# Designs tried in a protein design chat: VHH binders against Shikimate dehydrogenase (NADP(+)) (aroE). Part 16

Target 1, 275 residues: Shikimate dehydrogenase (NADP(+)) (aroE), of Thermodesulfovibrio yellowstonii (b5yj55)
Amino acid sequence: MITGKTKIIGIFGDPIEHTLSPLIHNEAFSYLGLDYCYVAFNVKKDKLKEAVEAIRALNIRGVNITVPHKETVIQYIDELSDEVKNIGAVNTILNNEGILKGFNTDVNGFILSLKDEGISMKNKNFLILGAGGAAKAIVYGILKEGGKVYIYNRTPSNALAIKEKFKKFGFIEIVEMDKSVTEKIDVIVNATSLGLKKDDPMPLNPELIKPEHVYCDIVYPETPLMREAERIGCKVVGGIGMLLWQAAFAFKIWTEVEAPIEIMKKTLNKLLTKD
Below, E stands for the ipSAE of ESMFold2; O stands for the ipSAE of OpenDDE; V2 stands for 0.75 times the mean of E and O plus 0.25 times the DockQ between their complexes.

## First folded at step 10 (VHH; framework vhh_7uia_1)

Design u4 (from t3 with Y102W; at its last look DockQ between E and O 0.60; V2 from the best seeds 0.00; counts 0 for: pae E 5.1 > 2)
Fold by OpenDDE, look of step 10:
Structure u4 (fold): chain B 275 residues (1-275), chain A 121 residues (1-121)
Amino acid sequence: as target 1 above (275 residues)
Amino acid sequence: QLQLVETGGGLVKPGGSLRLSCVVSGFTFSSYEMAWVRQAPGKELEWVSSIYGSGGSTRYEDSVKGRFTISTDNAKNTLYLQMSSLKPEDTAVYYCARGKYWYGSGRFDYWGQGTQVTVSS
């Protein structure tokens, strides 16, 4: 029940209507009996500044940031976490008495998504497909955990930019995509948006995937390439894990309470299986 | 229904130029790798160039680098191949093709009917 004492948490994005965040977080709040309400705000690019100012003005407790605002919002944040400083993107804002603190829970979200599946990153070779925002968080996470990164992007300059940005944190190289590229790889990560749309091409030719590979996808609930990877015999980690854990971390930042992971999982499963 | 239609082929002298066009229908080509592939008489199919429509990134085989330019017009759903400094060895049927995969070999799933390019003195 919403009352005058209810604290508001939001998400800024454009478009935003499809986000699952309100459903996930509100269910968690309800389960724990926390007096929060999570709502979605469609924020246009030219209104981002005003939206951030509104966080203070309205005493909103916190806000998730999603596309396209994760990088541009940084200039409006008072304090940034180390993750944000390194990757240049904010996905979580905490309003602490008017001081806005920026975090990125995608990094740890990805790390835990693999850990939750029993996959260690240390000393493993990762093939990263893509060089966008998601790739930055993922690459940073892998390197932080002691993994090695081989990155491929259809735009080589983007891959190079990532390499230059993150080479100080560990081993990262740009690779060419051929039959031999996956021979030394332990984990393949689709860090592109391919799979979100039904007509999207597959990011990678399945013929390059071997049964010994772990395949990770940031898209949820399932992608054609995930299915192929499963068919091939790979361990597959879908995007649900990252979604879950990034939410869990944000939840804790805002409420200072551990997120009810099992409830969130149940909620996500319910939402994604109804379709 | 998905369709790719090539035009612009013809006979040119060595050193000449041609511009090929491929009109796409039935899908948004900007969401795919679009490629030009050619087959010379008695030879295997050869990849020539690709463009990733959403980002505008381009790739070329070594033999055509600096001479060929691949581009798109999203408003017209048309793929182009500007060919300059043509050589006899460029003689082939040129096909436009859609990439099935972003990454990896053997990644083309749809083809046009092809257009003949002949470079001869």
Scores: ipSAE 0.083, ipTM 0.518, lowest interface PAE 1.9, mean pLDDT 92
Fold by ESMFold2, look of step 10:
Structure u4 (fold): chain B 275 residues (1-275), chain A 121 residues (1-121)
Amino acid sequence: as target 1 above (275 residues)
Amino acid sequence: QLQLVETGGGLVKPGGSLRLSCVVSGFTFSSYEMAWVRQAPGKELEWVSSIYGSGGSTRYEDSVKGRFTISTDNAKNTLYLQMSSLKPEDTAVYYCARGKYWYGSGRFDYWGQGTQVTVSS
């Protein structure tokens, strides 16, 4: 039940109508008896400044930020976490009595999605496909955990920018996609949106994937390449884990209460398997 | 149905220019490597140039660098090859092709019918 005392959490993005976050968080709030409500706001690029100032004006407790605003929103935030300073992207804002604090829970979300599956990252060789916002969080998380990054992007300048920005945190090199690219790789990560649309190309030739690889994909619920990796015999980590854990970290930031992980998993599984 | 249709070929004198067009239908080509591949008389297919979506990275075979420019117009679903300083060795059938994977793997899964370019005096 919504009352005059209910705290509001939002998400800003464009488009936003397909987000699963309101259902995940509202079920979690309800389960714990927390008087919060999570609402999606479709925010156009030209309206971002006004939307962020509305967080203060309306005493909104916090928001998630998704595409296309994760980088541009930073200019409107008062305090930034270390991961935001290092990545240059925000996915979570807390309104602390009018002071807006920016966080990036995608970093720890990715790290925990692998750790929760028993995957050690230290000294492992990661092939990262893509150089967008998700790739930045993933690369930073891998380097922070002592992993080694081999990155490819179709637009080489974007991969170079990531290498130059993150080389101070650990080993990162740009690769070309040839027949041997996966020979020294432990974990293959699709950090692109490829697989969301039915006519998307495969991000990697499946013949380059071996059973000893771990295949990780940020896309959910599944992609053709995830299915091929399963058929090959790989350990497969889909995007559901990263989605879950980034949401759990944001939940704790806003509410100061540990997220009810099993309830959030149950909600997410129902949403994704229900069609 | 998925189709690639080339136009713009013809007869041109050495030093001249042509612009090839490839109109695409049946898929969102901005997510794919799109390429020009040519076949000279009696020769094997030769990759010429590739591009990845509007404003994406371009790559060129060494002999055409500085003379050819690959580009796209996503609003018109069209791939272009602007050819200048044409030489007799550029004589070939030019094909528009779609890369099978997100990257340049050397594999192409869909081809146009080709357009003839003839450079002769």
Scores: ipSAE 0.142, ipTM 0.587, lowest interface PAE 5.1, mean pLDDT 90
ESMFold2 (binder alone), look of step 10: mean pLDDT 82; pTM 0.849

Design u5 (from t3 with Y103L; at its last look DockQ between E and O 0.80; V2 from the best seeds 0.00; counts 0 for: pae E 9.7 > 2)
Fold by ESMFold2, look of step 10:
Structure u5 (fold): chain B 275 residues (1-275), chain A 121 residues (1-121)
Amino acid sequence: as target 1 above (275 residues)
Amino acid sequence: QLQLVETGGGLVKPGGSLRLSCVVSGFTFSSYEMAWVRQAPGKELEWVSSIYGSGGSTRYEDSVKGRFTISTDNAKNTLYLQMSSLKPEDTAVYYCARGKYYLGSGRFDYWGQGTQVTVSS
């Protein structure tokens, strides 16, 4: 029951209609008996400043930030976590008595999605496909865990920007695509949105994938390349784990209570298999 | 249904210019590698140039660099190849093709019917 005491959490994005975050978080709040409510706000780019000011004015406890605001919102935030400073993107804001603190839970979300599947990152060779916002969080997380990054993007300047930004944290090199590129690779990561639409090309030629590879994808619940990797015999890590763990870290930031991961997972499974 | 239609071929003298067009329907071509591939009489297919998405990377075979320019008009779903300083060895049927994979697979899954370019006096 919503009352005058209920704490409000939001999400800012454009478009925001299809987000699953309100359902996941509200079920978690209800399960734990926490008096919180999570609401989606469609925030146009030219209204971002006003929306962030409203966090303070309306005493909103916190918000998630998604596309297209993750980078531009930074200018309106009072304090930034180390990962935000290094990545240049925010997905979580906490309102601590009028002081807005920015976080990026995608980094730890990716790390835990692999660790939860028994995958150690130290000294492993990762092939990263893509150079967008998700790729930045993934690259940073891998380097901080002692992994090695080989990055490819169809727009080479974006891959170069990531290499220059993150080389101080560990080993990162840009690769060209040839038939030998995956010979030294332990883990292949799709950090693009390819596979989300039915007419998308596969991110990588499946002939380059071997059974000894681990295949990771940020897309969920499944993609054609995930199915092909399974057929080949790879261990496959889909995007559900990263989605769940990033939400769990944000939940803990706002509520100071451990997120009920299994309840959130069950909620997601029901929503994704509903259609 | 997928369709790729090339136009703009013809007979041109050495040193001349032509602009090839490929009108695309049935898919969002900005999600794919789009390419020009040519076949000279009695020869095997030769990749000429590729472009990825709006404003994406372009690649050229060495012999056409500086003479050919690949581009797109996303509003018209059209791929172009601007050819200048044409040489007799550029004589070929030119095909518009769609790449099968994001990372440049060396495979193309859809092809146009081709347009003839003849460079001769």
Scores: ipSAE 0.010, ipTM 0.346, lowest interface PAE 9.7, mean pLDDT 88
Fold by OpenDDE, look of step 10:
Structure u5 (fold): chain B 275 residues (1-275), chain A 121 residues (1-121)
Amino acid sequence: as target 1 above (275 residues)
Amino acid sequence: QLQLVETGGGLVKPGGSLRLSCVVSGFTFSSYEMAWVRQAPGKELEWVSSIYGSGGSTRYEDSVKGRFTISTDNAKNTLYLQMSSLKPEDTAVYYCARGKYYLGSGRFDYWGQGTQVTVSS
């Protein structure tokens, strides 16, 4: 029950209406008996500064940051974690006595999502599709764990930008668009938003996927390419894991309590199966 | 009901110019590769040029580089191919097509009816 002692945690995004974060976190708070409330705020680009100021003014405990604010919000944060400094994006803000600290839990979220599925990253070759915000976190995570990155984007300049940004952390190269692109690849990662919409094209021609590949998707619950990968015989890691673990890490940052992973999983599954 | 409709073809002399248009309905360019493909008499289908909806990245067949320019007007849902310095070997039916995959594999899932381009003296 919400009382005068309840601490508020929020999420800033635009649009924000369909975010699952409130449902996931509030269920977790309830389960653990923590006096927090997670709420969603639709924050327009031109109101981001005011929204961040409101974190202090209202003594909000913490805030998740989602599209489109993950990069622009950095200028308003007092302290940044190493992953944020390297990636250039914040997805989690902690308000500690008026000092705002920025984190990015997508990195560890992705790492743990693969680890949870028994997938090691060290010395493996990753094909990354996309060069957006998600790709940055994923690429950084892979390189940090000792993996090699081959990145493709329909806009070569974007892929190049990623390469230039992260080449200091490990092996990263831009791949060519040909039939051999998946040769020597161990793990294929869709780091685009393709699959969210029914009419989206598949990120990759399934004919380029081999049974020995691991296919990872950041989209949840399922994508056409995930289904094809499964049909082909690949190990498939959907986007639910990353969603779960990025939330779990944020949860810990705010509450200093370990997230109830099983409860959060159950909640997510319930929410995603209803659709 | 996706539809692609090409226009702008015709007869032109060598060295001349044409601008092809492809009006798209039923979807947007934002997530797709849009391409021009041509088929000359007695020849196989040949990819000519592509543009990606996000970012506007363009690609060209070697034989048309420097002569052809692919572009889009998102507000009009129209794909263009500006052709200059046309050669007789450019004679073909030109089709606009939608790429099937993010990572292009030379496969397209939707095509227009085509427009005839004839380069002749």
Scores: ipSAE 0.255, ipTM 0.629, lowest interface PAE 1.4, mean pLDDT 93
ESMFold2 (binder alone), look of step 10: mean pLDDT 82; pTM 0.843

## First folded at step 11 (VHH; framework vhh_7uia_1)

Design w1 (from u4 with S31N G53P; at its last look DockQ between E and O 0.01; V2 from the best seeds 0.00; counts 0 for: pae E 14.5 > 2, off the site)
Fold by ESMFold2, look of step 11:
Structure w1 (fold): chain B 275 residues (1-275), chain A 121 residues (1-121)
Amino acid sequence: as target 1 above (275 residues)
Amino acid sequence: QLQLVETGGGLVKPGGSLRLSCVVSGFTFSNYEMAWVRQAPGKELEWVSSIYPSGGSTRYEDSVKGRFTISTDNAKNTLYLQMSSLKPEDTAVYYCARGKYWYGSGRFDYWGQGTQVTVSS
């Protein structure tokens, strides 16, 4: 039951109606007996300032931020974590008694999704496909963990921007898409949205994938390339792990309680296997 | 304890029929993709068929379409594979398997012990 004591958590995005976050977090709150309620808010770009100021005005405990607001929202936040300062994107805001603190849980979400699958990153060679916001968090996380980044993007200027921004944190080089691109690669990461829509092109030619590769994809529940990598014999890490762990870190930021990981996993499995 | 137990294998003449059963305990199997996977002598594992919790959709490998039918009895926590028009190339150990919450190491995280199906004159 919602009362005058219930703490409100939200998510700001556009469009937002298909987000899984409310069900994941509300099931977690219910399981732990925490008096919180998580609600989705469709926030248009021209209304973002007003929406963020409403966090303070309405004493909302915190929000997630998703596309298209992750970068633009920064200008309205009082304090930024180191990850946000380095990446330039926020996915989590905490309202600490009127002081808005911005975090990026996608970095640690990605890192832990790989570690939880037994994948060590130090000195491993990563091929990163894409140069958008997700790619920034992934690249930063890999470099912070001592991995090496080889980045490809169809728009070369975006890949160059990432290289210039992150080269101070470790090894990063831009690559061309040719038949040899994966020869020295340990882990292949799709950091694009390709595979989300029916007719999306493959982000990488499957002929370039070998069984000794690890294939990671930020898209969930599955993509054609994930299925092809599985058929080839690769270890495959889908995007649901990153979704889970970024949510778990945000949960702890807001509630100061450890997220009930197994309940959140169960909730995600039910949601992603329903038609 | 989580357990998957297959039964119903045996020796069958070409053109014959068998019904495989997999009794599940330790989890609510209707919340998961449930599958039959087989391994012929000297061959790699081959996915045969799956049934999904959402809508009860079924999928089949091309070589078994029209001959095999996957189904469930949720009240008995039992997965079935009805096999008909059996061919010698269907000879294999048949495993019941549970799909993972998400992709990680492999597509399936729990397996039964397998049941032998032999199709021979």
Scores: ipSAE 0.000, ipTM 0.200, lowest interface PAE 14.5, mean pLDDT 88
Fold by OpenDDE, look of step 11:
Structure w1 (fold): chain B 275 residues (1-275), chain A 121 residues (1-121)
Amino acid sequence: as target 1 above (275 residues)
Amino acid sequence: QLQLVETGGGLVKPGGSLRLSCVVSGFTFSNYEMAWVRQAPGKELEWVSSIYPSGGSTRYEDSVKGRFTISTDNAKNTLYLQMSSLKPEDTAVYYCARGKYWYGSGRFDYWGQGTQVTVSS
């Protein structure tokens, strides 16, 4: 039951109607008996500043940030975590008595999503498809864990920018997409948004995927390429894991309580199987 | 219904120029590789150029680099190929094509009817 003592947590995005975050977090709060309420706010680009100011004004405990605001919101935050400073994106804001702290739980979310599936990153070769915000977090996470990164060079400037930004953390090289590119790869990561729409093309020719590869996707619950990877015999890690763990870390940041992972998993699976 | 319609082909003298257009309907190519491919008489299909309309990145076959320019008007769902310094060996039917995969060249799933380009003295 919502009362005058209930603490509010939100998510800022545009569009926002499709987000599963309210359902996941509210179920977790309920399970643990925590007096929080998670709500979604559709925030336009030209209202982002006002929205952030409203966090303080309304004494909102915390806010998730999603597209398109993850980078632009940084300028309005008082303190940034190390991962945010390195990747340049915030997905979690904590309001601590008026001081806004920015975090990015996508990094650890991705790391734990692989770990949860028994996949170690150390000394493994990763092929990263994509050069957007998600790719930055993933690349940083892989390098932090001691993996090697090969990033496809669709747009030279974008790939180069990522390389230059993260080369200080470990091995990262730009590769051309050809038949030989996957020969040295252990893990293929689709860090693009392809698969969100029904008519999206597959990111990669499945013929380049081998059974010994691990295939990772950030889109959930599944993509056509993910299905192909499974058919081929790959170990597959879908976007559900990353979604779950990034939420779990955000949950802990706000509540200082460990997220109920099993409950969140159950909730997430229930939601995704209905569609 | 998905449709690609090429226009702009014709007869031109060596050294001349042509501009091909491809109007797309039934889908938005913002998330696709769009390409021009050509087939000369008695030869295999040849990839000519590709563009990613979302980012504007372009690729060209070596034989057309510096002479051909691929571009898009996203508002009009139109793909273009500006051809200059045309050579007799450029004679072919030119097709507009949609890339089957985002990453990877040479595989396409939809094609137009093609437009004839003839370079001759």
Scores: ipSAE 0.308, ipTM 0.655, lowest interface PAE 1.2, mean pLDDT 93
ESMFold2 (binder alone), look of step 11: mean pLDDT 83; pTM 0.858

Design w2 (from w1 with S105T; at its last look DockQ between E and O 0.04; V2 from the best seeds 0.00; counts 0 for: pae O 14.8 > 2, off the site)
Fold by ESMFold2, look of step 11:
Structure w2 (fold): chain B 275 residues (1-275), chain A 121 residues (1-121)
Amino acid sequence: as target 1 above (275 residues)
Amino acid sequence: QLQLVETGGGLVKPGGSLRLSCVVSGFTFSNYEMAWVRQAPGKELEWVSSIYPSGGSTRYEDSVKGRFTISTDNAKNTLYLQMSSLKPEDTAVYYCARGKYWYGTGRFDYWGQGTQVTVSS
């Protein structure tokens, strides 16, 4: 039941209608008996400042931030975590009695998605496809865990920017897309949105994938390249684990209570599987 | 070694009931989607039912909904399929399978040898 005492959590994005976050968080709140409610807000770029100011004005407990606001929102936040300072993107805001604190739970979300599947990262060679915001969080997480990064992006200047920004945290090199690109690679990660839309091109030629590779994709529930990697015999990790774990870390930030992981998994299964 | 062993198949009259069991070894099955999949003679594999980790939510193929019940005994690492109101169309080899992902995709990486269920007068 919603009352005048219910704490409000939101998500800001544009478009926002396809987000799974309200259902996963609201079921978790209900399961734990927490008096919180999670609501989606479609926020256009030119209204972002007003929306962030409204967090204080409406006494909203916190928000997630998604596309296209993760970087530009930073200018409106009072305090930033070290991870946000290193990455330059926010996905979670906590309103601590009028002081807005920015966090990035995508980093640990990615790390736990691999650990939860039994994939060790230390000293492994990762091929990262893409150089956008998701790629930044993934690269940072891999380097933090002692993994080695080989990054490819169709726009080379974006890959160079990531290399220069993150080389102080560990091994990172830019690669070209040629027949040999995967020869020394242990884990291939699609950090682009390719595979989300019908008829998206493959982010990597499937002939370059071998059974000894691990294939990871941030897209969920499934992409054509995930299917091909599976047919080849790879261990495959889809994007739903990263979604789950980033949500769990944000939940803890807002509520100060450990997220009910198994309930969140159950909710995601209902949303992503056929009846 | 990962192993799934089905038992409980047999010949049964229409309207009857049967309980299939699948004993699992070599992994903690409660962390995975576990499923029953069947194959009628000369037909393709058909998903029947799944049970998911995290509280045991269940899903059923439309033609068995209300007649079949999937369940688990985690202490015994055993998956069950309770079948009732059986029809000749339910005649098939029934396989126990483990989901490849913790979320349901209809993809399975380990399979049992199957147990025959025959519904006939």
Scores: ipSAE 0.000, ipTM 0.310, lowest interface PAE 11.4, mean pLDDT 88
Fold by OpenDDE, look of step 11:
Structure w2 (fold): chain B 275 residues (1-275), chain A 121 residues (1-121)
Amino acid sequence: as target 1 above (275 residues)
Amino acid sequence: QLQLVETGGGLVKPGGSLRLSCVVSGFTFSNYEMAWVRQAPGKELEWVSSIYPSGGSTRYEDSVKGRFTISTDNAKNTLYLQMSSLKPEDTAVYYCARGKYWYGTGRFDYWGQGTQVTVSS
């Protein structure tokens, strides 16, 4: 029950109606008996500054940041975590007595999503599809864990930019897409936005996928490419894992309580797999 | 306007063959999983077969493997299901369906009107 003592946590995005975050977090709060309420705010680009200021004004405990604000919001944050400094994106804000702290739980969310599936990153070769914001977090995470990155993007200059940014953290090389590339790959990661819109092409020709590959997607619950990977016989890690764990980390940042991961899993499964 | 239109259904004897067609309009079907789904009387919807027109990869329900063949003509935006060695248990309304990308419930998001296939002696 919401009372005058209830602490507010929010999410800023545009559009925002589709977000599952309120359902995930509110269920978790309820389960643990924590007096928080998670709500979604549609924040337009030209209102981002005011929205951030409102965090302080309204004494909102914390805020998730989603597209398109993950990078632009940095300029309004007081303190940034190391991962944010490195990848240049915030997905979690903590309001600590008026001081706004920025975190990015996507990095650890991705890492843990693989670990949760028994996949080690160390010394493995990763093919990263895409060079956007999600790719930066994923690349950083992989390199941090000792993996090697081969990055492909339709726009080579974007891939190059990521290479230049992250080469100091480990092995990263840009590649052209052909059959020879996938021969040395252990894990394929779709970090593109393809699949979010109707009529999006697959970011990778399925013919290049082999059963020995692990396929990862950041889109949830499934994409055509993910389904194809499953058909081929790949170990698949869908975007649901990353979604779950990034939420869990954010939850802990705000509440200082370990997230009820099994409850969150159950909630997500109900939301995403029901007919 | 998005549209899927099935044709080719009918009455056939056991052991016979039919070829179903689905003409797609309003979207680029080669970017999607295209599927056939069937519903027999008193039964739930059952997935039959899928194809990815862009790559040509195919999938089949176990009960139809070796008997049914899914294919496409990308130039015609048409999905096909060649059915052979038909059995009475194959009797159903067959639907052409588009695979759903990610959000929401269900595996498919668009369906045709369906075409009746009846296998009877």
Scores: ipSAE 0.000, ipTM 0.214, lowest interface PAE 14.8, mean pLDDT 91
ESMFold2 (binder alone), look of step 11: mean pLDDT 83; pTM 0.852

